# Designs tried in a protein design chat: VH-VL binders against Small ribosomal subunit protein mS42. Part 9

Target 1, 220 residues: Small ribosomal subunit protein mS42, of Schizosaccharomyces pombe (o74379)
Amino acid sequence: MSFQQRFARALDVGYKNFLSKDAVRNIFAYDNHLRGLVQKECKIHQTPYRVPSDLMVQSASDPARANLFNYSSQLVNHDFFFSGLISPERPSADADLGAINLKPGIDASFGSFGELKSQMVDVGNSVFGDGWLWLVYSPEKSLFSLLCTYNASNAFLWGTGFPKFRTNAIVPLLCVNLWQYAYLDDYGLNGKKMYITKWWDMINWTVVNNRFQATRIESL
Short names: E, the ipSAE of ESMFold2; O, the ipSAE of OpenDDE; V2, 0.75 times the mean of E and O plus 0.25 times the DockQ between their complexes.

## First folded at step 4 (VH-VL)

Design s1c (from s1a with heavy chain S31K S57Y; framework fv_solitomab_arm2; at its last look DockQ between E and O 0.32; V2 from the best seeds 0.00; counts 0 for: pae E 13.3 > 2)
Fold by OpenDDE, look of step 4:
Structure s1c (fold): chain C 220 residues (1-220), chain A 123 residues (1-123), chain B 106 residues (1-106)
Amino acid sequence: as target 1 above (220 residues)
Amino acid sequence: DVQLVQSGAEVKKPGASVKVSCKASGYTFTKYYMHWVRQAPGQGLEWIGYINPSRGYTNYADSVKGRFTITTDKSTSTAYMELSSLRSEDTATYYCARGPRYYDFWSGYFDYWGQGTTVTVSS
Amino acid sequence: DIVLTQSPATLSLSPGERATLSCRASQSVSYMNWYQQKPGKAPKRWIYDASNRATGVPARFSGSGSGTDYSLTINSLEAEDAATYYCQQYSSYPLTFGGGTKVEIK
């Protein structure tokens, strides 16, 4: 299922108490634009069109394919961001984090989920420029951390380095889009903090937990 | 003072088109959603659509989708609604109404209304 | 679509009496508003976000409710309160109005 198909309902109703329909439209329009750019780059480089995640990996650290990497990476980031959200039609934030398996690590790393929220809001708000804020897990350290990437960079290749050094050093669990287009329509120039605050309530912690569990299984 | 002033009454035949205007004053036009609501004679209120003047994004009720088009002219702070393929059931008083701020969509109400434009569709 | 059902359709009362208007939603809603409309005039914002009076609305008016059930109450009716009152939800698109309650003063 395509990104657009998976989140088609968001285009109709937006995300209640988070993103308006118009804001979602803007983001999805940008996503479509990026897809077009990816296709263009594929033609330029005589590379068959593939899913953005594959293209991202293939073009990583290739200066000649820098555009392909950036466009594909941004698409991956978009998908990861939205796939981590609860349903658009939910009337309110679910107070149940459903992340019981995350609690020991989160407590050890941040002290509490509340502290994690506070830190993500503060760190995200302090980021200058376009980028992404990630919650990542280190299987080696058994700790959670925050990671900020700029522009279209992502946490997927951060821990693994180049394809030659695929190490599960860090595993992305969730991210928030810090690009201005993500929040300007609904929150304005000074609304970044509120944007991140509202985003927190939209996190699907079941998805996050599943991502976390998957990593642990692979490490065993 | 915030004011919404609409164009005058229209009489059209079925299948025809009409364009209704709503001139806004007393506030920053691009910072608020503009909605349109209609009311058939002796009936209740029906929401039909909105526009974000800043971005030009629109949303329509299914009953008018594909036939009605909402636009804006930022230079004149005017919202327009073009009604095409008119039907007898489109006979109503049409209101423009100011909606929430574009950066504050949490509070959803119509605080100011135009005086209304009566559109009559008759053979 | 969210359907709003208002009851009663018409309410005829004497000055000084208490009026209670009901608005029931087909599903849970947020940001319920009420508008007052007099014949030949545009609607006016009256109650917003369930319980807040708009500027200029007399204190005898109050709104309450949550979820699917909302109400507008007029504590002591006055002649000037004769109008049709519409509830409206801003929870989801399409936005929808109730059928209205016409308040008549005897």
Scores: ipSAE 0.000, ipTM 0.551, lowest interface PAE 11.6, mean pLDDT 88
Fold by ESMFold2, look of step 4:
Formats: C-alpha cells, sequence, structure tokens
Structure s1c (fold): chain C 220 residues (1-220), chain A 123 residues (1-123), chain B 106 residues (1-106)
C-alpha cells in the first residue's frame, strides 16, 4: 500500500484530539511535494528511483546529493512519525499492553512514564529551530534515551558512519515532528508545548514495543 | 461590534431539510472558526459542528453526521448549516457561535453567539 | 466523549446569599468554560479557562477548579444573576456542555 493509502482515514477525519484533518492534509501535501523533489534529484544524479529509505542510505555520505538525502530523510521521518500514532477511529486496545512491556526499561531509564512525558514535553518545547525529538534505545547501555535531530536529520543512520566518526549505535523507537508545519495550523506558533502534550496521548505503545522487541530478537 | 445574525424560525415535517444562515459582521470572517450548537426545548446545549471558513474543512458531531452540512459564502461573510432527513428530536434552537482563531484551535471559548433559529419538526 | 455533570440542577436562593455551582468531568480536562443563559436569549461568555471572568462579568463571580472538579461561585447573589449556567470543556472533541444549573432568585 502507498503511504497515503495507509493513512487514508487520517486524511479524511484527522487524529481526534490531536490534529485536525486540515492539518493532516497539509502535512501530506508537503510530503507529496517532497516526493516530487526526490524524483527530480534522482534524475539529476542519475540515481535509480527507489523507496525513500533506500535513497536516504544511498545518498547519506555524498555531499553532491545532499538535497536527495534531506528530502528522502524527511519522508522516512514522516512515515515513522505517523506509523507510531493511535488510529483516528479505533485506538489500539493493545496500547496499554505495549506500555506494560516497556515499563521496566522506561522506569530504569527515566524513572516513570510520567517522567518520560515531562522530559519529552520540556526538551521538545526547548528545541531551537525545526527538527525531530526521538526516543531511542542503546543496546550498548541497555537504556532508553532522548535524541534531538535538526532539520531533516534522523536517528536511523546514527552510528553507521554518517557522520563519519560516530560509533555508538542506537535504535529509534518513536519520534515527534517539531517542524512548524506539523503544529502551526492547529496550535499556532506559541502552541508547541500543547502540541507535544497532545501528541503524547496519541502514542501507540504497541508499535513502540514492537520496534523495541524487534531489536532484542534480530541481529543488526 | 462583532455581530452574528441568523435567519428566521422554520417549521418542517419529518424527512424534510432545513437551511439556516448566520451572517457575520465586525471582524475578519475567515480568521475564526464558526461553530453550531443546538438546544432542544427545555434541554441543555449540544455542539454539532464547525467549519474553518478559510479552508472550507468541517467537523461534525456523530449525532448529526451524514445529514449535517456546514458551508460558507466568503463574499457575504455568511455561514450556513443544512440538516436533512429531519426527525422530531431535531426540534431545537440552533445557534451559530464564533470559535477561536484558526491558530488557537485547541484553546478559547465561544465569544459571540447568534440570536438563535428555532427549528420545529412536527407531523 | 467527556461527560460534564453539573449540580445542583436548580438552586433557589435569596439576594445576598452565596451560590456555588458544581461541574464534574468524567476525565481530566485542560480547558473549562462557563456560559450564562437567560430565557429566550443566546448563551453569553462568562468564565473562561476555569477562573478568568469575561469582560463585563461582575467581580462577585469567581471560577475555580482543575482536573475533573470545577465550580462557579456567586459571592453575593443579585436579582440579575437569575439564569442557567453551563460549564463547557474545550479540551477534547466532541466539545461538550454540562446539563446546566438554573439559579433562581426568591
Amino acid sequence: as target 1 above (220 residues)
Amino acid sequence: DVQLVQSGAEVKKPGASVKVSCKASGYTFTKYYMHWVRQAPGQGLEWIGYINPSRGYTNYADSVKGRFTITTDKSTSTAYMELSSLRSEDTATYYCARGPRYYDFWSGYFDYWGQGTTVTVSS
Amino acid sequence: DIVLTQSPATLSLSPGERATLSCRASQSVSYMNWYQQKPGKAPKRWIYDASNRATGVPARFSGSGSGTDYSLTINSLEAEDAATYYCQQYSSYPLTFGGGTKVEIK
């Protein structure tokens, strides 16, 4: 299924108590614009068109293709963000089960889910400029932590040699879009704190737990 | 200065449709959400929907979804509601109410109300 | 849907008495408003964000509360205060109102 087909209901009705359908449609219109820019960059650089995640990896260390990386990275981040949300009509009944499974690690890393929420709201509201806030897992430390990335940067390539001298691998589990286009329509310029607070209530902890459990099973 | 003036009372049979107008003056029509709230005789208030006049997008309460439509005419600063397949329980006074500016979506209150339009549905 | 339960349904008091109107939410809310409505009239903005008086609202009106429990107090009731008062949450769609408290003088 295409990206828009996977989120057709959200485009129709929005995310209850979080994002209006107008806001969702505007974000997806920007996503479509970026997909056009990716196509153009692929032609310019004689790069075969592929899914955004492949293009992101392929272009990551190539300064000549910086635009291709930025556009494809943002598309990957959009997908990760929306895929982590409770559905507009039928919130996952398993969201509580995911949170229960994550509780020991979250408690060890942050003290509680309540403290994690407070930190995400405070850190996210303090981010200067546009970017993304992530919950990540460090296999080396066996701990969760927060990561800020700026502009179109993302957590997926952290520790893969982009940037060249990074060594500690991390696994992204959750992100929130802190670009103004994500919250301006519904929350205004000064409403970022409320936007992050409302986003917290929309997290599908089953999805987050599935992402976490995949790291404990697979060798990466 | 801000004023919302609604069209007159309506008497309808079950199954018919009704269209109510709400003409705004004294402010920039497209900067604010317009909401509709109804009140059955002797009963409390029920929110039934809104429109963003700038974008034309709407949101409707489940109680009226599928038979309720909000539209606008920007050139006359007028919002309209239309309710079809009328039932006796739709008998109510219908109010338009100015909501927050579009960038205050999650905060605010209804600061100006129309005078109300009584819709009576009887056989 | 967030259910707002107002009590009492009717409050009959003499001028000068203190009136206390209760509004209880079925879950925690961030924004609670109050409206005054007189018979045959549209509701009027009265109290917003739990405790802020709208322009022109007399100082004898005060609002308080947080989370699930909110109240509207009229410190010294006057004849002109006879009306129905509705609480309303603006924190979650669908927006909902309480059932109202009718304040009568006499």
Scores: ipSAE 0.005, ipTM 0.503, lowest interface PAE 13.3, mean pLDDT 85
ESMFold2 (binder alone), look of step 4: mean pLDDT 91; pTM 0.933

Design s1d (from s1a with heavy chain T28D S107E; framework fv_solitomab_arm2; at its last look DockQ between E and O 0.03; V2 from the best seeds 0.00; counts 0 for: pae O 13.0 > 2, placed apart)
Fold by ESMFold2, look of step 4:
Structure s1d (fold): chain C 220 residues (1-220), chain A 123 residues (1-123), chain B 106 residues (1-106)
Amino acid sequence: as target 1 above (220 residues)
Amino acid sequence: DVQLVQSGAEVKKPGASVKVSCKASGYDFTSYYMHWVRQAPGQGLEWIGYINPSRGSTNYADSVKGRFTITTDKSTSTAYMELSSLRSEDTATYYCARGPRYYDFWEGYFDYWGQGTTVTVSS
Amino acid sequence: DIVLTQSPATLSLSPGERATLSCRASQSVSYMNWYQQKPGKAPKRWIYDASNRATGVPARFSGSGSGTDYSLTINSLEAEDAATYYCQQYSSYPLTFGGGTKVEIK
């Protein structure tokens, strides 16, 4: 099922109290444009077309294919962002259980969910330019933390590259899109803080916890 | 001060329905879950369910699913619980109780309770 | 569903005695709360997260436990402590309460 099909209801009605249907449609139109650009970059570099996550990894350390990385990374980030939201397609009566399971780690890392919210809002609002704000987990430290990535960069490849042996690992669990196209339509240029605040209410903590639990199983 | 003020006692016949209100004041109504708990005479506490007033999402105990409906009115900071097809075993005191913030579950465990609404189901 | 079994059902003791209330869960839980309820009144938050006293709860009350076994201890029972005490797990939906332990003062 295509990206558009997985979020068809959100394209139809938006995200209540967060993003209007017109804002969602604009983001997905950009996503579709990027998919066309990925196909063109694959032709240019004679790279067989693959899912965006594979293309992102293949192009990550190759300056000649920087465009392919940027476009494929953005597609991966869009998917991660929308898949983490409470949505018309994925309503969750169990979102609170996810947050309950996460609470010990969140408290240890930030003091409380309230402090996490405050830090995400403050840090996200202070980011100049376009980028992404992430909640990540370090299995080595057994701690959650925040990470900012600029432009199309992402948290999935943080700590990877040369040498090819991985020395530090973080696992992205949640992100918010801080590019202006995500919030301009509904919140205006000066409404970034309110956008992040409203986004917080839309986090599907069951999804976040599932991402966390998958990491914990693999770490054992 | 935080207050939860419930509607008055009800006497109903079997098969009827009842709707209990819980008016909240002294805090941001949409930031906290609202739970409903009942207590039959001489018995312990039974959790019914909750609502997130910000999202409208609900969760119910399986034993009561299908008969209870929890709603809110944000403009009046009021939660409602409606129970249909009343039976004599539904005779109980019904409490609303403020749960945690929807983003902070531990500092607000049922920290404020309504005074209770007695519902008596008799023929 | 997680079943909470409280014992004893009734505990009748003299002032100054130590009261121990038990709550056993049918499976391991991470979050256990205790409430005090006097007749005709709504329950009050008493102990949260197994061992933390709510505001205004006297120091003679202490909570302990983990996994499946939890307890509430009153180190020197006073007349005002006469009430029913309920344990409640907040780790898995549906939320469940124990059957209660009624503490009576002889």
Scores: ipSAE 0.007, ipTM 0.470, lowest interface PAE 12.2, mean pLDDT 84
Fold by OpenDDE, look of step 4:
Structure s1d (fold): chain C 220 residues (1-220), chain A 123 residues (1-123), chain B 106 residues (1-106)
Amino acid sequence: as target 1 above (220 residues)
Amino acid sequence: DVQLVQSGAEVKKPGASVKVSCKASGYDFTSYYMHWVRQAPGQGLEWIGYINPSRGSTNYADSVKGRFTITTDKSTSTAYMELSSLRSEDTATYYCARGPRYYDFWEGYFDYWGQGTTVTVSS
Amino acid sequence: DIVLTQSPATLSLSPGERATLSCRASQSVSYMNWYQQKPGKAPKRWIYDASNRATGVPARFSGSGSGTDYSLTINSLEAEDAATYYCQQYSSYPLTFGGGTKVEIK
């Protein structure tokens, strides 16, 4: 299912036991707003409109295009976030923790999927301000780790190395949106922890596994 | 040319129902959200809901939830709004307004409006 | 809900004068739009996305603003500009309108 298809369906029915359709509509309204802003920035900078991922990469090193970068990066993050979710129509999804290919690495890195969940919930809840929490894989270390990015920054650029940040290559596998707009509608100001908890149950581990496998193959 | 043509004025008693129509022409009816906005006499504008004609999905303001129903007939490119359990405070001119395209960039404005349908609720 | 407060409620000016209409949002918004409405007529899209004039809107009209503060300016008022102007946000549901500013020409 394409992102657009998921987008459409989510607008209609929301994500059961996670985000109401009204919450989703607000989130997606923001997403569409960002898309419009990207187009405006493209015009301002006389840059041809491209997919957000390309625009993000192109604008990342240019302070004059900071807005374009932020808007496009946020769109990429949104896409990655929602693409990692199960179908909106899926009733209360038991966390399919059956990603067999992830288990050894997760166990080695966190001890268990349960511990991973606990850490993501706790770390996510402890993050002050707007940002994203990522599960990332280090091919070099063969370990998983959590990465927090702030505002519209993401793990994709982190993995490729910012000119200023020589970091080991990482592979983003999933993320959760920690911006307040992502959870305020359904969970309120003090509902961040519950939001992340419910998000965990909505993770499509098949998608995560596919991302993991695909990147491993590419890195070999 | 894009046109939205609404049905005529209605006078109803409290508790009654009325169905207002908005016939669209000049564009792909299923590609755009159709919104409804009302305006009480001498008052401002109030958004009351929308429908995605392609999917039939709707959203309503809390003030009308459970009482108002927005539907569409794709074959005639017509949007309907049924107002039930009418109250005196529902007395207003009701406008249909074309919203942004679905599956496209949201340009969050109403670019075309119907001429309005006056609904008067009086005992 | 996002509340939009427009000020002033009524603005009475002479032809040729500058008019500034304010719209304040209870929280930061995007896609602020302005509509012109004349008595007995449907609203017309006037300014969209804060600063863009709709087709047919005279150049004397301009929109500006960001975040919570938006404005519509008429540089030199003409008699035909007499109308009520509404701001509207499309940032979150429910969509909301301001209370309107009535512009009267003396």
Scores: ipSAE 0.000, ipTM 0.500, lowest interface PAE 13.0, mean pLDDT 88
ESMFold2 (binder alone), look of step 4: mean pLDDT 91; pTM 0.933

## First folded at step 5 (VH-VL)

Design a1 (framework fv_ebrasodebart)
Fold by ESMFold2-Fast, scan of step 5:
Structure a1 (fold): chain C 220 residues (1-220), chain A 123 residues (1-123), chain B 108 residues (1-108)
Amino acid sequence: as target 1 above (220 residues)
Amino acid sequence: QIQLVQSGAEVKKPGASVKVSCKASGYTFTSYGISWVRQAPGQGLEWMGWISAYNGNTNYAQKLQGRVTMTTDTSTSTAYMELRSLRSDDTAVYYCARGPRYYDFWSGYMDVWGQGTLVTVSS
Amino acid sequence: QAVLTQPPSVSVSPGQTASITCSGDKLGDKYAYWYQQKPGQSPVLVMYQDSKRPSGIPERFSASNSGNTATLTISGTQAMDEADYYCQAWDSSTAHVVFGGGTKLTVL
């Protein structure tokens, strides 16, 4: 299903207590704009159109296709951000049960989910300019950590699905969009702390937990 | 084996402060946290806050923010709860209870409780 | 967010099954804990993380937590089980622990 079809209800009603329907529509309008730019770049470079994640990987190390990387990476980041939120049709309070396999590692890495929340709020509030805040997992170190990426950058290049990156793999589990277009309308220039605090209550911990468990599955 | 022993009853005037102690024995103090819970006469349990004996991090109930301070002394395995600007409706039995080393939505247990300290606030 | 609601009192005859409920919005998505308090005594943890029983608590104590309701069940209730029972859960909106109002169990 298309990005807009998968999140059609959010376009209609927004995310209560987190993002207004107008804010969601603004993000989706930018997403559509990026898709047009991706199609343009694919024609310029005679690259067959593929899903954004494939285009991102294909263009990642090619300076001649930096624009294609930029646009496709942001599309991947949008999908990851929205896929980590609970549906507008389902109430909050998914955190406790959904995080069941994450708890021992979060406790070891941050001290608690409360400490993780506090660190994400503080780190995210301290991001200068536009970017993304990620919760990532390092299988080699058995350690969860926070990662900031800026502009169109992402945490996917070391995904465990790519054997060449396996020994240094960090696996993204969760991200929050810290571009101004995401929070400005609802929260204002000084509202990043409240935005991230409200975002925390919308996290779909079942999705985050499933992403973590996938790091332990052998590829077939 | 595991025990939490609290200081004795206190009688205070409105506006005064009280500091209740909770001495732990029979376990590694710094591997756990201590929660504080109070109970007014004939009423139910009310959570006041939590402190980690490992790193000293605290989390206080919102209605007590600015009036309560929780501390630990790891050399004596003792936790303290100080409540300031006492009012008559602060009259209660105050309990310490052993909880998790790290505070979160996952593990809010209170498995071993002190005997309680009666604090009476009257004029 | 969640206000935890318990019945004020429950009465059973010796040997009967006592059921004490604790209701709150999406309580089944959170861990529930249960405490027993006898007059003049400190609370005692009798059930943790929904259905787990601490060492030293009799097997006749069991619990469940699903949907909006957590339930403490005491099978073959004995006179010594007469006490006030409190449920406890996490309130995600305040990031704090919350207690139910308590239920007085009378064994007649």
Scores: ipSAE 0.000, ipTM 0.423, lowest interface PAE 18.4, mean pLDDT 83

Design a11 (framework fv_ebrasodebart)
Fold by ESMFold2-Fast, scan of step 5:
Structure a11 (fold): chain C 220 residues (1-220), chain A 123 residues (1-123), chain B 108 residues (1-108)
Amino acid sequence: as target 1 above (220 residues)
Amino acid sequence: QIQLVQSGAEVKKPGASVKVSCKASGYTFTSYGISWVRQAPGQGLEWMGWISAYNGNTNYAQKLQGRVTMTTDTSTSTAYMELRSLRSDDTAVYYCARGPRYYDFLTGYFDYWGQGTLVTVSS
Amino acid sequence: QAVLTQPPSVSVSPGQTASITCSGDKLGDKYAYWYQQKPGQSPVLVMYQDSKRPSGIPERFSASNSGNTATLTISGTQAMDEADYYCQAWDSSTAHVVFGGGTKLTVL
């Protein structure tokens, strides 16, 4: 199923107490616009159309395809953002239940979920201009941390280079869209702090927990 | 105990489609991708593409783009590979294999393989 | 697009050391992987990330990867090691997996 099909209900009704229907529509309109730009860039560069995550990886190493990278990266970021939210139709498990495997690591890295929330609100509010705030995990360090990326940049390619030369590789678990088109309509220019606070209440911790478990190598 | 179990052999006419299944067990299905690799009789291994069981994202080999579709059913831990417009040179053993994981974009390798499915395309 | 070149065949006597090479432009800057395939069977991962050995693979298997050439080395080669061996790497420019053409190891 496409991006719009997977999130059609959110487009129809919004996320109650977080993002209005109009805000969701604006984000989806921009998403659709970016998909058209991706198709155009693929045609210009004789690149077969693929899902945005693959186009993002392919174009990251080619300065001539910087536009393709930016557009596909932003599409990946949209998908990651929305897939981390509680469905408008389905309530998620509560944070304690949903985040059951995350809790020990979050407690060790931040002290508590409440302290993580406070840090995300403060760090996100401090982002100058447009970007994304990520909760990331370092398997090598067994440490959770916060990462800010700007414009269309993302946490998926952080530390990117030849794979065996990368150190301190991170895995994204959660993100919030800090571009003005995401929060301006519902929260205003000075409302970013409240936007992030409301976003926290909409996190699907079961999804975040499953993403974290995907970082673990399972025994045979 | 990690296993990938594939559907049985198929015989198809040119122009037909084939859909091969790969049922995973013994691990968290959504933590890994599934790759598809084929081998024509007496020939080497040819990568066809992969699908992320985490989000359904796919990446197909360029020569198969437009003819192949990969899907997953998370509720049954099963991956599928459908190849359309079959030609005689599509006769091969088709393998599913585990990996890479969705965040291992730059490190592709396959630690567990299915038993293979022979697809014969003949008139 | 990357191309990985392997010799089509290598022959050794039992107990001798077999060496199978895999050549590609700047292959040493990528991770190389090795698979063993016996007739009628699925491939089996025998080496990953250049030189790491999966659980269950005998210690006589070792590998290296530097410059343009990755090498799989089998010391004290046994009849059971007779198989086709494939190297594999990831091509970052296409986000595609690339296999070498394969090497038939004969143990006579």
Scores: ipSAE 0.006, ipTM 0.519, lowest interface PAE 10.3, mean pLDDT 84

Design a12 (framework fv_ebrasodebart)
Fold by ESMFold2-Fast, scan of step 5:
Structure a12 (fold): chain C 220 residues (1-220), chain A 123 residues (1-123), chain B 108 residues (1-108)
Amino acid sequence: as target 1 above (220 residues)
Amino acid sequence: QIQLVQSGAEVKKPGASVKVSCKASGYTFTSYGISWVRQAPGQGLEWMGWISAYNGNTNYAQKLQGRVTMTTDTSTSTAYMELRSLRSDDTAVYYCARGPRYYDWLTGYFDYWGQGTLVTVSS
Amino acid sequence: QAVLTQPPSVSVSPGQTASITCSGDKLGDKYAYWYQQKPGQSPVLVMYQDSKRPSGIPERFSASNSGNTATLTISGTQAMDEADYYCQAWDSSTAHVVFGGGTKLTVL
């Protein structure tokens, strides 16, 4: 199924009390624009069009394909963001089931879910410019932590084959889009704190827990 | 200083509509939002919805979706709540209350309340 | 659908401490608010953001919120404190404000 087909309901009604249907439509229009740019870059570099996650990995560490990397990475980030949200048709009770399995680790790393929320709001609100805020897990350290990436950068390549000298692998579990195009329409220029605060209530913790159990980056 | 003054009591027949007003004074109207809360006789508080006086964005309680409309007139610093297709169980005191400009559950509290408007629905 | 549960009534003698509880799943991870309503009057905010007092609310009023339970505590309870008390939080499942069922405080 296409990205739009997978999230067709969100295009129709938005995410209640979080993102209006117009905001969702604007983000999806940008997503479509990026897909056009990916196809253009694939032609320039004689690279067969593949799923964005594959293109992102293939173009990583190659300065000649920086545009292909940026566009593909942003598409991967979009999908990871939206797939971590509670469906507009589903109540939060189903999503909260995953929180039971995550609680011991979250408590050990942050003190509580309430403290994690407070830290994500504060850290995300403090990001200067455009980027993404991630909740990540380090299997080696048995530690959950927060990571900021800027522009189109992502957490998927941290602790993988890039850079090659990284000694610790991390698993991305959750992200929030901190680009202005994500929150300006609904929240205004200085509304980032409220945007992240409302985003918190839309987190699908069952999806987060499923990602925690995964050992590899999932293609979307 | 800060006041919310509501319109007077209404008596309506089942199937009719009612529109309650809430006039704000003593603060910058467009810097805040207005929530509507009702209370049936002898019962507890029930939240109906919220409207931003800044941009007119609304959020309505699921049970009332399709029957309620909230509006503002910034030129008169007045909020309105219209409830349609009235039933006997809509008999209640209706309150307006000042809340945040943007609907923000982190800071979502009601610091000033109107005096209440009794709406009686009877045949 | 989140539900905030309060005891329907609490009775206390003048000068004693009254405790009114509000229970909900993971309530301690949310902000709790408290309102006082006397017969024939509008509700009045008495506590906000778990434990903060608005100007004009006596120091006898305090509150906490942890785990699944928020508690409003009135020390040295006076006859004037007799009222209905409502807790309030935000319900993520409906994206709406939710009120507790209310507690009638009787000072006798």
Scores: ipSAE 0.000, ipTM 0.417, lowest interface PAE 18.6, mean pLDDT 83

